# Ledger of designs, part 118: VHH binders against Protein DOG1-like 4 (DOGL4)

Target 1, 232 residues: Protein DOG1-like 4 (DOGL4), of Arabidopsis thaliana (Mouse-ear cress) (q84jc2)
Amino acid sequence: MSKMRNLVEEKFLEFYESWVIQLELYLHQLLIAHNNNTMSETELRHLISKLTTHHKAYYTAKWAAIREDVLAFFGSVWLNPLENACSWLTGWKPSMVFRMVDRLRKSRVVLVEAQVKKLEELRVKTKFDEQKIEREMERYQVAMADRKMVELARLGCHVGGESVMVVEAAVRGLSMGLEKMVKAADCVRLKTLKGILDILTPPQCVEFLAAAATFQVQLRRWGNRRHYVTHS
Key: E = the ipSAE of ESMFold2; O = the ipSAE of OpenDDE; V2 = 0.75 times the mean of E and O plus 0.25 times the DockQ between their complexes.

## First folded at step 15 (VHH)

Design zf24 (from zf1 with K101G; framework vhh_7z1x_3; at its last look DockQ between E and O 0.68; V2 from the best seeds 0.77)
Fold by ESMFold2, look of step 17:
Structure zf24 (fold): chain B 232 residues (1-232), chain A 122 residues (1-122)
Amino acid sequence: as target 1 above (232 residues)
Amino acid sequence: QVQLVETGGGLVQPGGSLRLSCTASGFTFSSYYMNWVRQAPGKGLEWLSGISRSGSYTYYADSVKGRFTISRDNAKNTLYLQMNSLQPDDTAVYFCARYSGLEGLTPSFDYWGQGTQVTVSS
């Protein structure tokens, strides 16, 4: 609603911009590794470790920020409208990542039977966890709707400072519940990512990480083209 | 109009230290992610480090992590690279470069300095 961003939004905007730029640099390295079969397994594992560490750094920064303002992550100012429209509980939907794996299986990545079985088991577990979170989100959406009347009282009528404090505490309690739900979703994302990387071989992990980073980068570019500011 | 000028290069003994500066003009320096890149004799470009607009977030290549420190002073429009524990294989021309986005899926740097020579003798 405001043109001016709060401190949490401004700090995370800068963080996210730099994080994406570094992801782009890692994507370049992934694409070189993808197209160059002279890299040793040790070199591939090191690159995979860099990507894993980079993703963990994102969640570390995010979890610090949501403690201060979880709502900033619903309709984020550092994402374009297309990126925001594709979000499920402040990030990519865990079950959708398996579409990426399926696409790789049909094109360039050859998976053995044991890997396919483990990936299908992980897909089922991921979907189960996702559905559990969706049921919890419904419960909190109902609770937030019940609290809407308290918020409107704040906007339209000022009752003594003690009444405002009690209402603010109730809203803070619902915000803390939303924070827990976002963290739960992030944990499913991290478990799913780690599970996939544990099942895949190092060359396959490079293929997967390249595809995932490419999708994220392209989604950002496609969304920016709709509201595009030309670079010169 | 955009100009980047590196200074501070020179000859240094192995194990020594050196600080590079890159003075920016012709653009709003504080609005850009900035980088250091080097080119050793007869080799390609190697990205070394990047820094966010305010300087709050920094990134390093493994070859220099722990030895090099990137920083910026936005009031002076200057980017810095503090290089410690220099080794002979750090001998290169060092460039500062402005990040400009992607060309295809390749990170693009639209403006570069002329470079400053760093030589680490045996």
Scores: ipSAE 0.706, ipTM 0.895, lowest interface PAE 1.4, mean pLDDT 86
Fold by OpenDDE, look of step 15:
Structure zf24 (fold): chain B 232 residues (1-232), chain A 122 residues (1-122)
Amino acid sequence: as target 1 above (232 residues)
Amino acid sequence: QVQLVETGGGLVQPGGSLRLSCTASGFTFSSYYMNWVRQAPGKGLEWLSGISRSGSYTYYADSVKGRFTISRDNAKNTLYLQMNSLQPDDTAVYFCARYSGLEGLTPSFDYWGQGTQVTVSS
């Protein structure tokens, strides 16, 4: 049976589809910039700024959506199974991007010792932050098996006016905690991304962003092909 | 058969305005991300603007941001481009194009209109 999508899911699905398309367009620009060393530093910085703005727009939309229904993001219908499998608290795992940085290091990109040191420091910090969030999430998940969940389970067996209201209230209560966790995770993502971009030179930033965007769109492509998912 | 037909082009003075239309047929218009692209004389194709299937989300190239507005009427299967504050550099053939995804890592469009000429000149 096809899952019925709620309004938040439908809206965000359309948003995400359009956002990804725009990312693909930006990726093309990044690749051009990367392959043709003809752009000035100013132009590169402008391109980097466009991408960062684009990512910020995503989280702006996401945070607006999760205020309405954070549960929509736990089982994101706009993602294919492969994308979902790679998801950590409704998004990419922050520590994952360091693998991309490592790949840059192994390529033609030359990082100076100072950059390497800063990246390692950032890596350690990012991992620490991830673990902190994971512990909080675990605590929250365990706490979910409280009176609210019991009540939800009990009332879930019945359909009725007052019962429905109580169930909805319970779900809202649970959702608030989840929203907090998701936002915390997103903050780590944004901080990590900013941290990396602050360490890298503009050309390196372009390469990194290109790699990241490529990974994202390829993951989507592979997942869609593998699971026969069509978006748009 | 899929068809896109652009209209509304013409000669306009600098600072003037034009509104382009693109009428779609042969497919479910409301299911697709639509775009405006232009090609100036001696230059390559330039993406200008995109719009989501319902019209709720729009994107613009820096070159036209603040001056051009993309919109759509799905009931009429029509895409629009309101162009304000036109400059000589905006002289080009303007195309509406349906987005089709990536070929490799390159964005692709599977259907285009014939284009409409926009000339900005004193």
Scores: ipSAE 0.888, ipTM 0.962, lowest interface PAE 0.5, mean pLDDT 92
ESMFold2, look of step 15: ipSAE 0.658; ipTM 0.879
ESMFold2 (binder alone), look of step 15: mean pLDDT 90; pTM 0.910
ESMFold2 (binder alone), look of step 17: mean pLDDT 90; pTM 0.910
OpenDDE, look of step 17: ipSAE 0.883; ipTM 0.963

Design zf35 (from zf1, 17 letters changed; framework vhh_8fcz_2; at its last look DockQ between E and O 0.67; V2 from the best seeds 0.00; counts 0 for: pae E 2.2 > 2)
Fold by ESMFold2, look of step 15:
Structure zf35 (fold): chain B 232 residues (1-232), chain A 122 residues (1-122)
Amino acid sequence: as target 1 above (232 residues)
Amino acid sequence: QVQLVESGGGLVQPGGSLRLSCAASGFTFSSYYMNWVRQPPGKGLEWVSGISRSGSYTYYADSVEGRFTIIRDNDKKMVYLQMTSLKTEDTAVYYCARYSKLEGLTPSFDSEGQGTQVTVSS
């Protein structure tokens, strides 16, 4: 009943499992750093740099894999169904990260007015870039609904031969469009993350990174164990 | 019965090198992310390094990065830790471990063996 996994899926599954284990180890270090107030600013910046490098490593591996099979990142075998359902173009939605910042402001993190202003400017820029990608996605969907593509799909089922080659070329073209949109979305994610970390102080960055890692880890745990969450 | 047998420890001078070995049995070795953890004198366990199932992805604690190399051989069911530029703060009992799970938000490791002592002193 299960689909055959290709080499891209198998390799990225192993990468992602190891990447998440390391994220869990970093989360522990972030929580220690948050609670103890014994680390110097230099030590905090080093920890933040390790987290930033870890996130960059994810995208480096992802972009290498996408060159070979972008579709593996839609309904990924290394994610549970809850994680997949929460994805926007194969990852977290850039504008939604500011809700996490807002939550932290209300309970843990006090931001000065200059930081608040810069964060609101970043939020507006991020939303603008996100909407640009959504418009490109709409253009992509229109191209898929183009009558030539529908005709080729119907023809490819009956005629074979020459029409198979035309359908294959058209599908490859649409896959390249998906690759570009996914990478564009990832670039917005990276720019948004960098922007937030540049605005926040080192202790605030630790708090934000801890919250983000906690959310990712808990989403994975909850999705894997959802049948054990009962309160009757 | 899961067994992890560490060896290769000893007394070395600062700046020296040492290679630790871990022989695994009683489980499907190639299915596990493997780790080295250590316990310095009078302190708790400290994660040192980890390696993915095929060996393709390796990770290191900040204190050892650039000095230690983790390697595995799935055919021989072995994990190694190549240690160079050793420092006195590397003195510890070193354990080979499987990553188990988070207990709450705290990582947990299955350390089954007796460990191997590494002592770095002049």
Scores: ipSAE 0.522, ipTM 0.813, lowest interface PAE 2.2, mean pLDDT 85
Fold by OpenDDE, look of step 15:
Order: structure tokens, then sequence, then C-alpha cells
Structure zf35 (fold): chain B 232 residues (1-232), chain A 122 residues (1-122)
């Protein structure tokens, strides 16, 4: 049986589909920039800015949506199963991007010692922040088995006007904590991304962003192919 | 059969305006992200603008941002491109296109139309 999507899911699905298409367009530009050394630093910085703006737009949309229904993002009907499997608190795991940086280091990209040091510091910080959020999530998940959840479970067995109101209130209460954690996770993502881009040179940034976008696009492609998912 | 028929092109002076139209048929129009792409003389195909299936989200190339507006009418199965402040560099054949898929790592578009010529010249 197909899951009935709510309005938030439908809206964000459309947004995400569009957003991914634009990401693919930007990826193409990144690849051109990466393969051709004809672009000036100014042009590269402009391209980097376009991508950063694009990512910011995603989180703007996401945060607007999670205010309405954060639970929609824990199902993420706009993602295929593979993408969902790779999701950490409704998005990419921040520490994952350092693997991409490592790959760059092993490629033609030469990082100076100062960059390496800063990246390692950022890695440690990112890991620390992730763990902090995970501990909060664990506490929240354990706390969910409290009176609110019990009441929700009890009332969920009945359909009635007053019961519906109580259930709705309970769900909202639970959602507030989740929203906070999701936002915290997103902040770590954004800080990590910014941190990396601040350390790298413009050409290195382009390569990194290209790698990241490629990974995202390919992950979606692989997942869609594997699970026979089609997106418009 | 998928059909996309572009119209509205013409000769205009710099600073002028044109409105392009695309009539779609042969597919579920409201299910697809629609695009305008253009091919300048002697150049390759370039993306101009895109619009989500409901029209709620729009995107533009930097070169046309603030000057062009993409709109769609799902009831009429139409997509439009309002062009203002036209420049000589906007001269191209304009095509309406569905986003098809990523070929390798290159976006591809599904365009079945003949396109419409836009010429900006003094």
Amino acid sequence: as target 1 above (232 residues)
Amino acid sequence: QVQLVESGGGLVQPGGSLRLSCAASGFTFSSYYMNWVRQPPGKGLEWVSGISRSGSYTYYADSVEGRFTIIRDNDKKMVYLQMTSLKTEDTAVYYCARYSKLEGLTPSFDSEGQGTQVTVSS
C-alpha cells in the first residue's frame, strides 16, 4: 500500500525534485570549471557562491517545512530507500564530507600543511558536535516513553473529537524536540560545509563541491535504479 | 507522442520585450518540471529557466535573472517565458523542454519542438 502523503510532504517533494534538478545543472558547471583551467578566480568564487546559495535555499525551505511537520522528514518520501539509509537526522552526516576531502588529498589536489591542520581541527570539532547531538537524540528517544507517549498510545486506539485533540497536542509536543534536534544537526552541516570551504582555495572548493554534488546525484541515481523509483 | 510547440519569437530591439509560449501535449504536463533552453548562433545549448510541476518554484540562469519570468498553466498545458530588457546576447533559438535525465553527469532535456527564433538587434 502506498503511503498517503500529507501536504507538507507533497510540497517538499516538489521542492526537492526541483532543487535536485538545479543541483545537477550546477554540477555540470562545476565539472566544466574543474576540467577547464580557463576560469578566473572571480568566476570560480561566483560559482562557489551559487552553490552555497543553493544549499542555503534548501535549508530555508526545510526549516519552513519542519515547522509545519518535522515528522515528514523522518519518513522523507522524496528520497529513495538508499538515500534514506544514508540519512543522519534527516540529512547527510557532517563527518562524511571529510571522506571526500581525504579523497581530494589522494587525488591531484595538493593541500598545504596549514590546510591539513585546519581540516583536522574541523574534523574533530564536527565529530564532537555530531556526538553531542546523538546523545541528545538518545535522551529524547528514551524520554519519549513518558506520559505523553503513553497517552498518545492509549488515545490512538480511539477515534473521537476530544481524543483527536489530545493526540494532536501530544504529537506536537513530541515534534518540538525533534525539530530542535534536526535544526541543530543542520547547523552542524552548514558549519562544517562553511568550514571546509573557508580552508580550501577556490579551485579546491570547486573540486570538493563537484565531488559532493556527484556523490549526492549518484546516490540518488543508484537508489532509484535499484528500487525502481522514478522522479520527475 | 510528446509534443512541444514553441511560439512568440521575433525580431526586437535591445531593451525590448517578448513573450514566448509553449504548448505541450502527449504527456501528463503537470507531472513534469519544465524548462526553457536556448541555442545561440554557433554555440551549444544552454539552460535558461526552469519551473516546478505546480509552478511554485522557479529558477533562472544568471544571464537572465531579473529579466525573464517563467510561468506555467497546467490547465492549458502551457509554459511561458516573459522576456524583458532583452540584449543582443539573448539572440537564440528558444526551446521548451522537459527535464529528461542526467546523462552521465550532464543534464539532458527532452525537446521535441522546432523552437522559436528570438533575434535582438538594433
Scores: ipSAE 0.834, ipTM 0.934, lowest interface PAE 0.5, mean pLDDT 90
ESMFold2 (binder alone), look of step 15: mean pLDDT 82; pTM 0.830

Design zf39 (from zc66, 17 letters changed; framework vhh_7z1x_3; at its last look DockQ between E and O 0.56; V2 from the best seeds 0.71)
Fold by OpenDDE, look of step 15:
Structure zf39 (fold): chain B 232 residues (1-232), chain A 122 residues (1-122)
Amino acid sequence: as target 1 above (232 residues)
Amino acid sequence: QVQLVETGGGLVQPGGSLRLSCTASGFTFSSYYMNWVRQAPGKGLEWLSGISRSGSYIYYADSVKGRFTISRDNAKNTLYLQMNSLQPDDTAVYFCARYTDSSSTLPGFDYWGQGTQVTVSS
C-alpha cells in the first residue's frame, strides 16, 4: 500500500531526490580529484567549498520544512527503509563520521599526531553532545505521555468540529519540542562536519567527503534496490 | 521505447544565444529528473544543468551559471536549455539525459539523446 503524503512530504521528497542527484555529481568530481592528483590546492578547496555549500543547502531546506511539519521527518517517506534504519533524529548520527575517518586512516590517509589528537578531542566532544541530545529526547518522549497526549488520544477517536482544532493544537505543541531536538541534532552534525574538515588537509578532506558521499549515495541505491523503491 | 531527441543546435557568433529543446517519448516525462550535458571535442562529458520533475528545483554547473537557463514543459514532454552569452568554449555536442536511481553508473543517467551540435565561432 502506498502511503498518502502531505504537501511537505511531497515537496521535500522532490527536493531530496534532486539534492542527492547533485550529490552524485559532486561525488563524481571528488572521485576524480582523489584518483588524479592533478588538482591544485585552490581547486581542491573550491571543490570542498561546493560540497559544504551543498550540505548547508540541505539543512536550510530541512529547517524550512520542519517549521511546517517536523513530523514528516519522523516518517521520512523520501528515504528507503535502509536509510531510515541508519537515521538518528532525522539524519546521520554525528559520531558515525569518525568511523569513516578511522577507515581512511587504515587505508591511504596518513594523519600526523596533531591531527589525530584533535580528531580524538572532537570525537569525545561529539559523543558528549550526542548523549546530551539523547537525554533530552528521552525526557521529551517520556513527557509526551502527559495530559496533552492523553487528550490527543482521546480526541483522536472522534471526528469533526472543535475536537479537530484541539487535536491540531496539541500536535503543534508536540511538534515544537521535536523541532527543537531535530535542530539541536543538526547543529551537532554541522559542527562535527566542520570540525573534521578544519583538521584535515584539502586532499584529506576530499577523500573524506568522497567517502561520506559514497556512503550516502550507496545507502540509497542499495536500499532502493533491496526494497524495490524508486523515486524517479 | 525511451527516446530523447535534441534540437536547436547550430552555428552562432560569440555573445549569441541559442535555445535547445529535448523532446521525450516512451516514458512518463514528468516523473523524471532531467539533465543537460555536453561533450566538447577531445574532452569528457560535462554536466551542465538539472531540473526536478516539477521544475521546482534547478541546479547549474559553475561554467554555465548565469548564462544558461534550464526549463521544462511536462505537458509537451519537452526539456529546454536557453543559452545566452555563448563563447567559443561552449562549442560541443549537447545532450539531454534522464536520471534514474536504478542506474549502475555514477551519476545515474540511463538514457541520452543523439545530441545536437552547438558551434560558437566568429
Scores: ipSAE 0.849, ipTM 0.942, lowest interface PAE 0.6, mean pLDDT 91
Fold by ESMFold2, look of step 15:
Structure zf39 (fold): chain B 232 residues (1-232), chain A 122 residues (1-122)
Amino acid sequence: as target 1 above (232 residues)
Amino acid sequence: QVQLVETGGGLVQPGGSLRLSCTASGFTFSSYYMNWVRQAPGKGLEWLSGISRSGSYIYYADSVKGRFTISRDNAKNTLYLQMNSLQPDDTAVYFCARYTDSSSTLPGFDYWGQGTQVTVSS
């Protein structure tokens, strides 16, 4: 079924595998920083900067790849089915990250009232931005069901080369709209991540980043284990 | 049986250069993310660099960025580390390490070489 991946999928598969391995290596550093309490604030800020840069590098690579083939990011070959099932517009849902912050607050992280207020403001803004994107996606889906667009798709399936060109042009137009929505969602993800890290202190950022990376690593490794399990 | 064998260590003067090699056997070398790690006397392990299966994606620790270059030759099952501008603080045992593939439930380095000594002394 997965016969001969296209060029975008093949390149991004290797990129993503290496990117997650580096995330795992940074997770080990985050856990050391969390457990040993021997790192200075300067050292913690440097580690946090590494993680921030690493996440920015992901989006840089992703945005280059979606210009070539945005559809590769819907049901991605570099993700297992569990990872794909957790996706909202090709990534983590921005509002859901606050569940992780809430859980940490109850168990490990102590937040002062000023931080709680800023996090709630960010949560509300994030949810508002999400809902705006969801409404745009709904309008896009309605436009795709337009009778003329459906007719062009049916024509392309049944006739020769000139009809293929017309269908290709229509698909390109739809793909450009989808690319814009994915980029908008990614911008909300980046703003939310940066906003959380700006509100938290360096030790709190380390705890948050460790929890987030742990979740991502476990989702991938446990999902892959179930998918790739073989005898012996 | 998985084996990783490092060579190319030795004594070098500050500012000098050295090239380490790691020959792999007993597994499909081109299927694994490969790494260099070092251990200075009395210190813990320090990850230095990693390279993706084809060599297309490379990462460096800040301590060696710009001075060290990781590469691989999958036809020869060999990992390389070109070390330039060496300083006394680079004195360590240098290890070649294989990272677990994503089918393992535990991240980390699953196989190591015996290490090769690099000493930078004036």
Scores: ipSAE 0.681, ipTM 0.887, lowest interface PAE 1.4, mean pLDDT 85
ESMFold2 (binder alone), look of step 15: mean pLDDT 85; pTM 0.852

Design zf4 (from zd34 with S105Y; framework vhh_7z1x_3; at its last look DockQ between E and O 0.73; V2 from the best seeds 0.74)
Fold by OpenDDE, look of step 15:
Structure zf4 (fold): chain B 232 residues (1-232), chain A 122 residues (1-122)
Amino acid sequence: as target 1 above (232 residues)
Amino acid sequence: QVQLVETGGGLVQPGGSLRLSCTASGFTFSSYYMNWVRQAPGKGLEWLSGISRSGSYTYYADSVKGRFTISRDNAKNTLYLQMNSLQPDDTAVYFCARYSKLEGYTPSFDYWGQGTQVTVSS
């Protein structure tokens, strides 16, 4: 049975499809840059800037969409089940990117001691921030059995003017809390990404971004193959 | 049969403008991400711009950003490229291309038009 998509879902689906296509184009460029040792630092920085701008554009679109319907992002119809399974509060888990950094360390990338120290500090901070958000999420989830949600549960089985208003109010309350948490999580993502890019050299940044993009693209590929999902 | 037909090319002076059109047939045009690419003499293919299926989201290469505008009319099955402030370096054959998939890590386009020549010269 085909799930009906709301307007927010449809719009963001189209956005995400196009955004991913652009990411794929950038990935190609990143890989070329990574394999081409002749690129200047200026060129590398420009490429890094394009990617960071692209990622910022995603969150700009996301935040606009979640203001309309944050609940759409907890279904994420634009993602396949595998992508959704790997999602933490509607996106990638910030601490996950340090695994990618670790991969760099195990590759041809040589990090100096100062970089390693800074990365470790950032990792600790990121984990702390994640835990704070998780605690808030837990608190919020426990609080779901509040008066409004109980009313929602009660009235959700009935269709009527007054009942609809009460249900809508309850959903709005829930959505506001979720939106706050999602934004907080996104802030941690952005801070973490910025932190990593500030620590790494331009060549290392390119490799990191290539690894991140590769992971994202492959995750999508694998998930689509497994669940016969097609994206334009 | 899938067909893409580019029109609107020609000779223009530096600083001039052209509007390219690409008429699609043989497939559901509104279901596909569409692109403009170009090939200058002696150079490889260069991606210029992409547009989402509804036209709501557009992307541009740095080389054309601020000068070129991609748009589409799905009712007419037509893709457009408004080119302003044209420079000699913009001289190339311009193609509309339908995005297909990433082959390995290389973007792939499954259908192209015959191309239309754009020449920018004083």
Scores: ipSAE 0.868, ipTM 0.951, lowest interface PAE 0.5, mean pLDDT 91
Fold by ESMFold2, look of step 15:
Structure zf4 (fold): chain B 232 residues (1-232), chain A 122 residues (1-122)
Amino acid sequence: as target 1 above (232 residues)
Amino acid sequence: QVQLVETGGGLVQPGGSLRLSCTASGFTFSSYYMNWVRQAPGKGLEWLSGISRSGSYTYYADSVKGRFTISRDNAKNTLYLQMNSLQPDDTAVYFCARYSKLEGYTPSFDYWGQGTQVTVSS
C-alpha cells in the first residue's frame, strides 16, 4: 500500500508542477490582456476559455488521483507548508473567493447593480453549500482519528482473519467517504468559479482570473521563501 | 555548462512535415519542464509547446495544437517537435528552452539553444 501511495504522490507531483508552470504562463497572458485595450472581446473570451479548461483539467487529474489515494491530498507533498495550511478540504475555500471579488470591486472593477445582486445571491448559495460540507466534514474528522487508532491497534496485535477483515472494511469505508467529501467540495469550487465568470463581463473576468492566479503564485512564493523579522 | 542544440530544420513545401530535435547536455535533462518557442521574421517570441519531466503531460499553443507534437527521450537527453501540415506562416527560427520560473510575473527561460531555421515555401 505504501508503495502505491508513493507512485500516486510522484505522478501528481509531476502533474502539479507542469500545471502550475502552465498557470504561470497564462497569468502572463492575463496581465498582457489587462494592459492592452486593443484586445477584442473574442480574444478575451478565448483566453478566459483557456483558463477555464486549465482549471477543469486540474480537477480531472485530481479526481483520478483521489480515487487511488485521497489521503495524499491532506498534507500534500507537492505543496509547501503554507499552501497546505491554507487548504479547506484539499483546496481553496469557496466562500473566500468573494473577498477577492470585493477587493477588485473597491479598486478598478465597476460592477452594475444587477451584477452585484447576482454575486450576492451566489455568495449566499456558496456559503450554504460550504456549511453543509463543513458539517459532514466534522463527522469524518472524528472518523479519521478513529482510523489512526484502528491502524495502531492492528500493528499491536495478532488476531484472526475475521478481525483484520473488519479493520480493513472500516478503513476502506473512511477512505470512500472522504473521497466523496473532497469531490463535493471540488464541485462547489467549480460551480462558484463558473458562477462568477458568468456574472462578470469578459474584461472583468480577466481581472478576476489574474487576481486568482496571482494569489496562488504569491502563496507558493511566500511559503517557499519564508522570512522572519523580529521586532520589540 | 548547460547546452541545448537544435537540429532538423530546413526548407519544406506547404503541407509538409519536419521533425526537430534538441540535444541537452550539462544538466539533468529528466528533471526539467522543456519547451519549444519560435520567432518569425520581424516578430517577437511565440511559445509553442511544453512538456513535463517524464513526458506524461504536454501543452500546446492554439496556433499549433493538432499539427505539432512535443515529445522527449530522457535516455537520450533529447527533446522533439514533430511538425505536420506546415504552412508559410510557420516560417521561423525554432528554439528549445528550459523553463526556470516566473520573474516578476514574466516567464523566465534560463537556457536556450542556438535555434534551427524552418522555412515553408512553394
Scores: ipSAE 0.611, ipTM 0.857, lowest interface PAE 1.8, mean pLDDT 84
ESMFold2 (binder alone), look of step 15: mean pLDDT 87; pTM 0.885

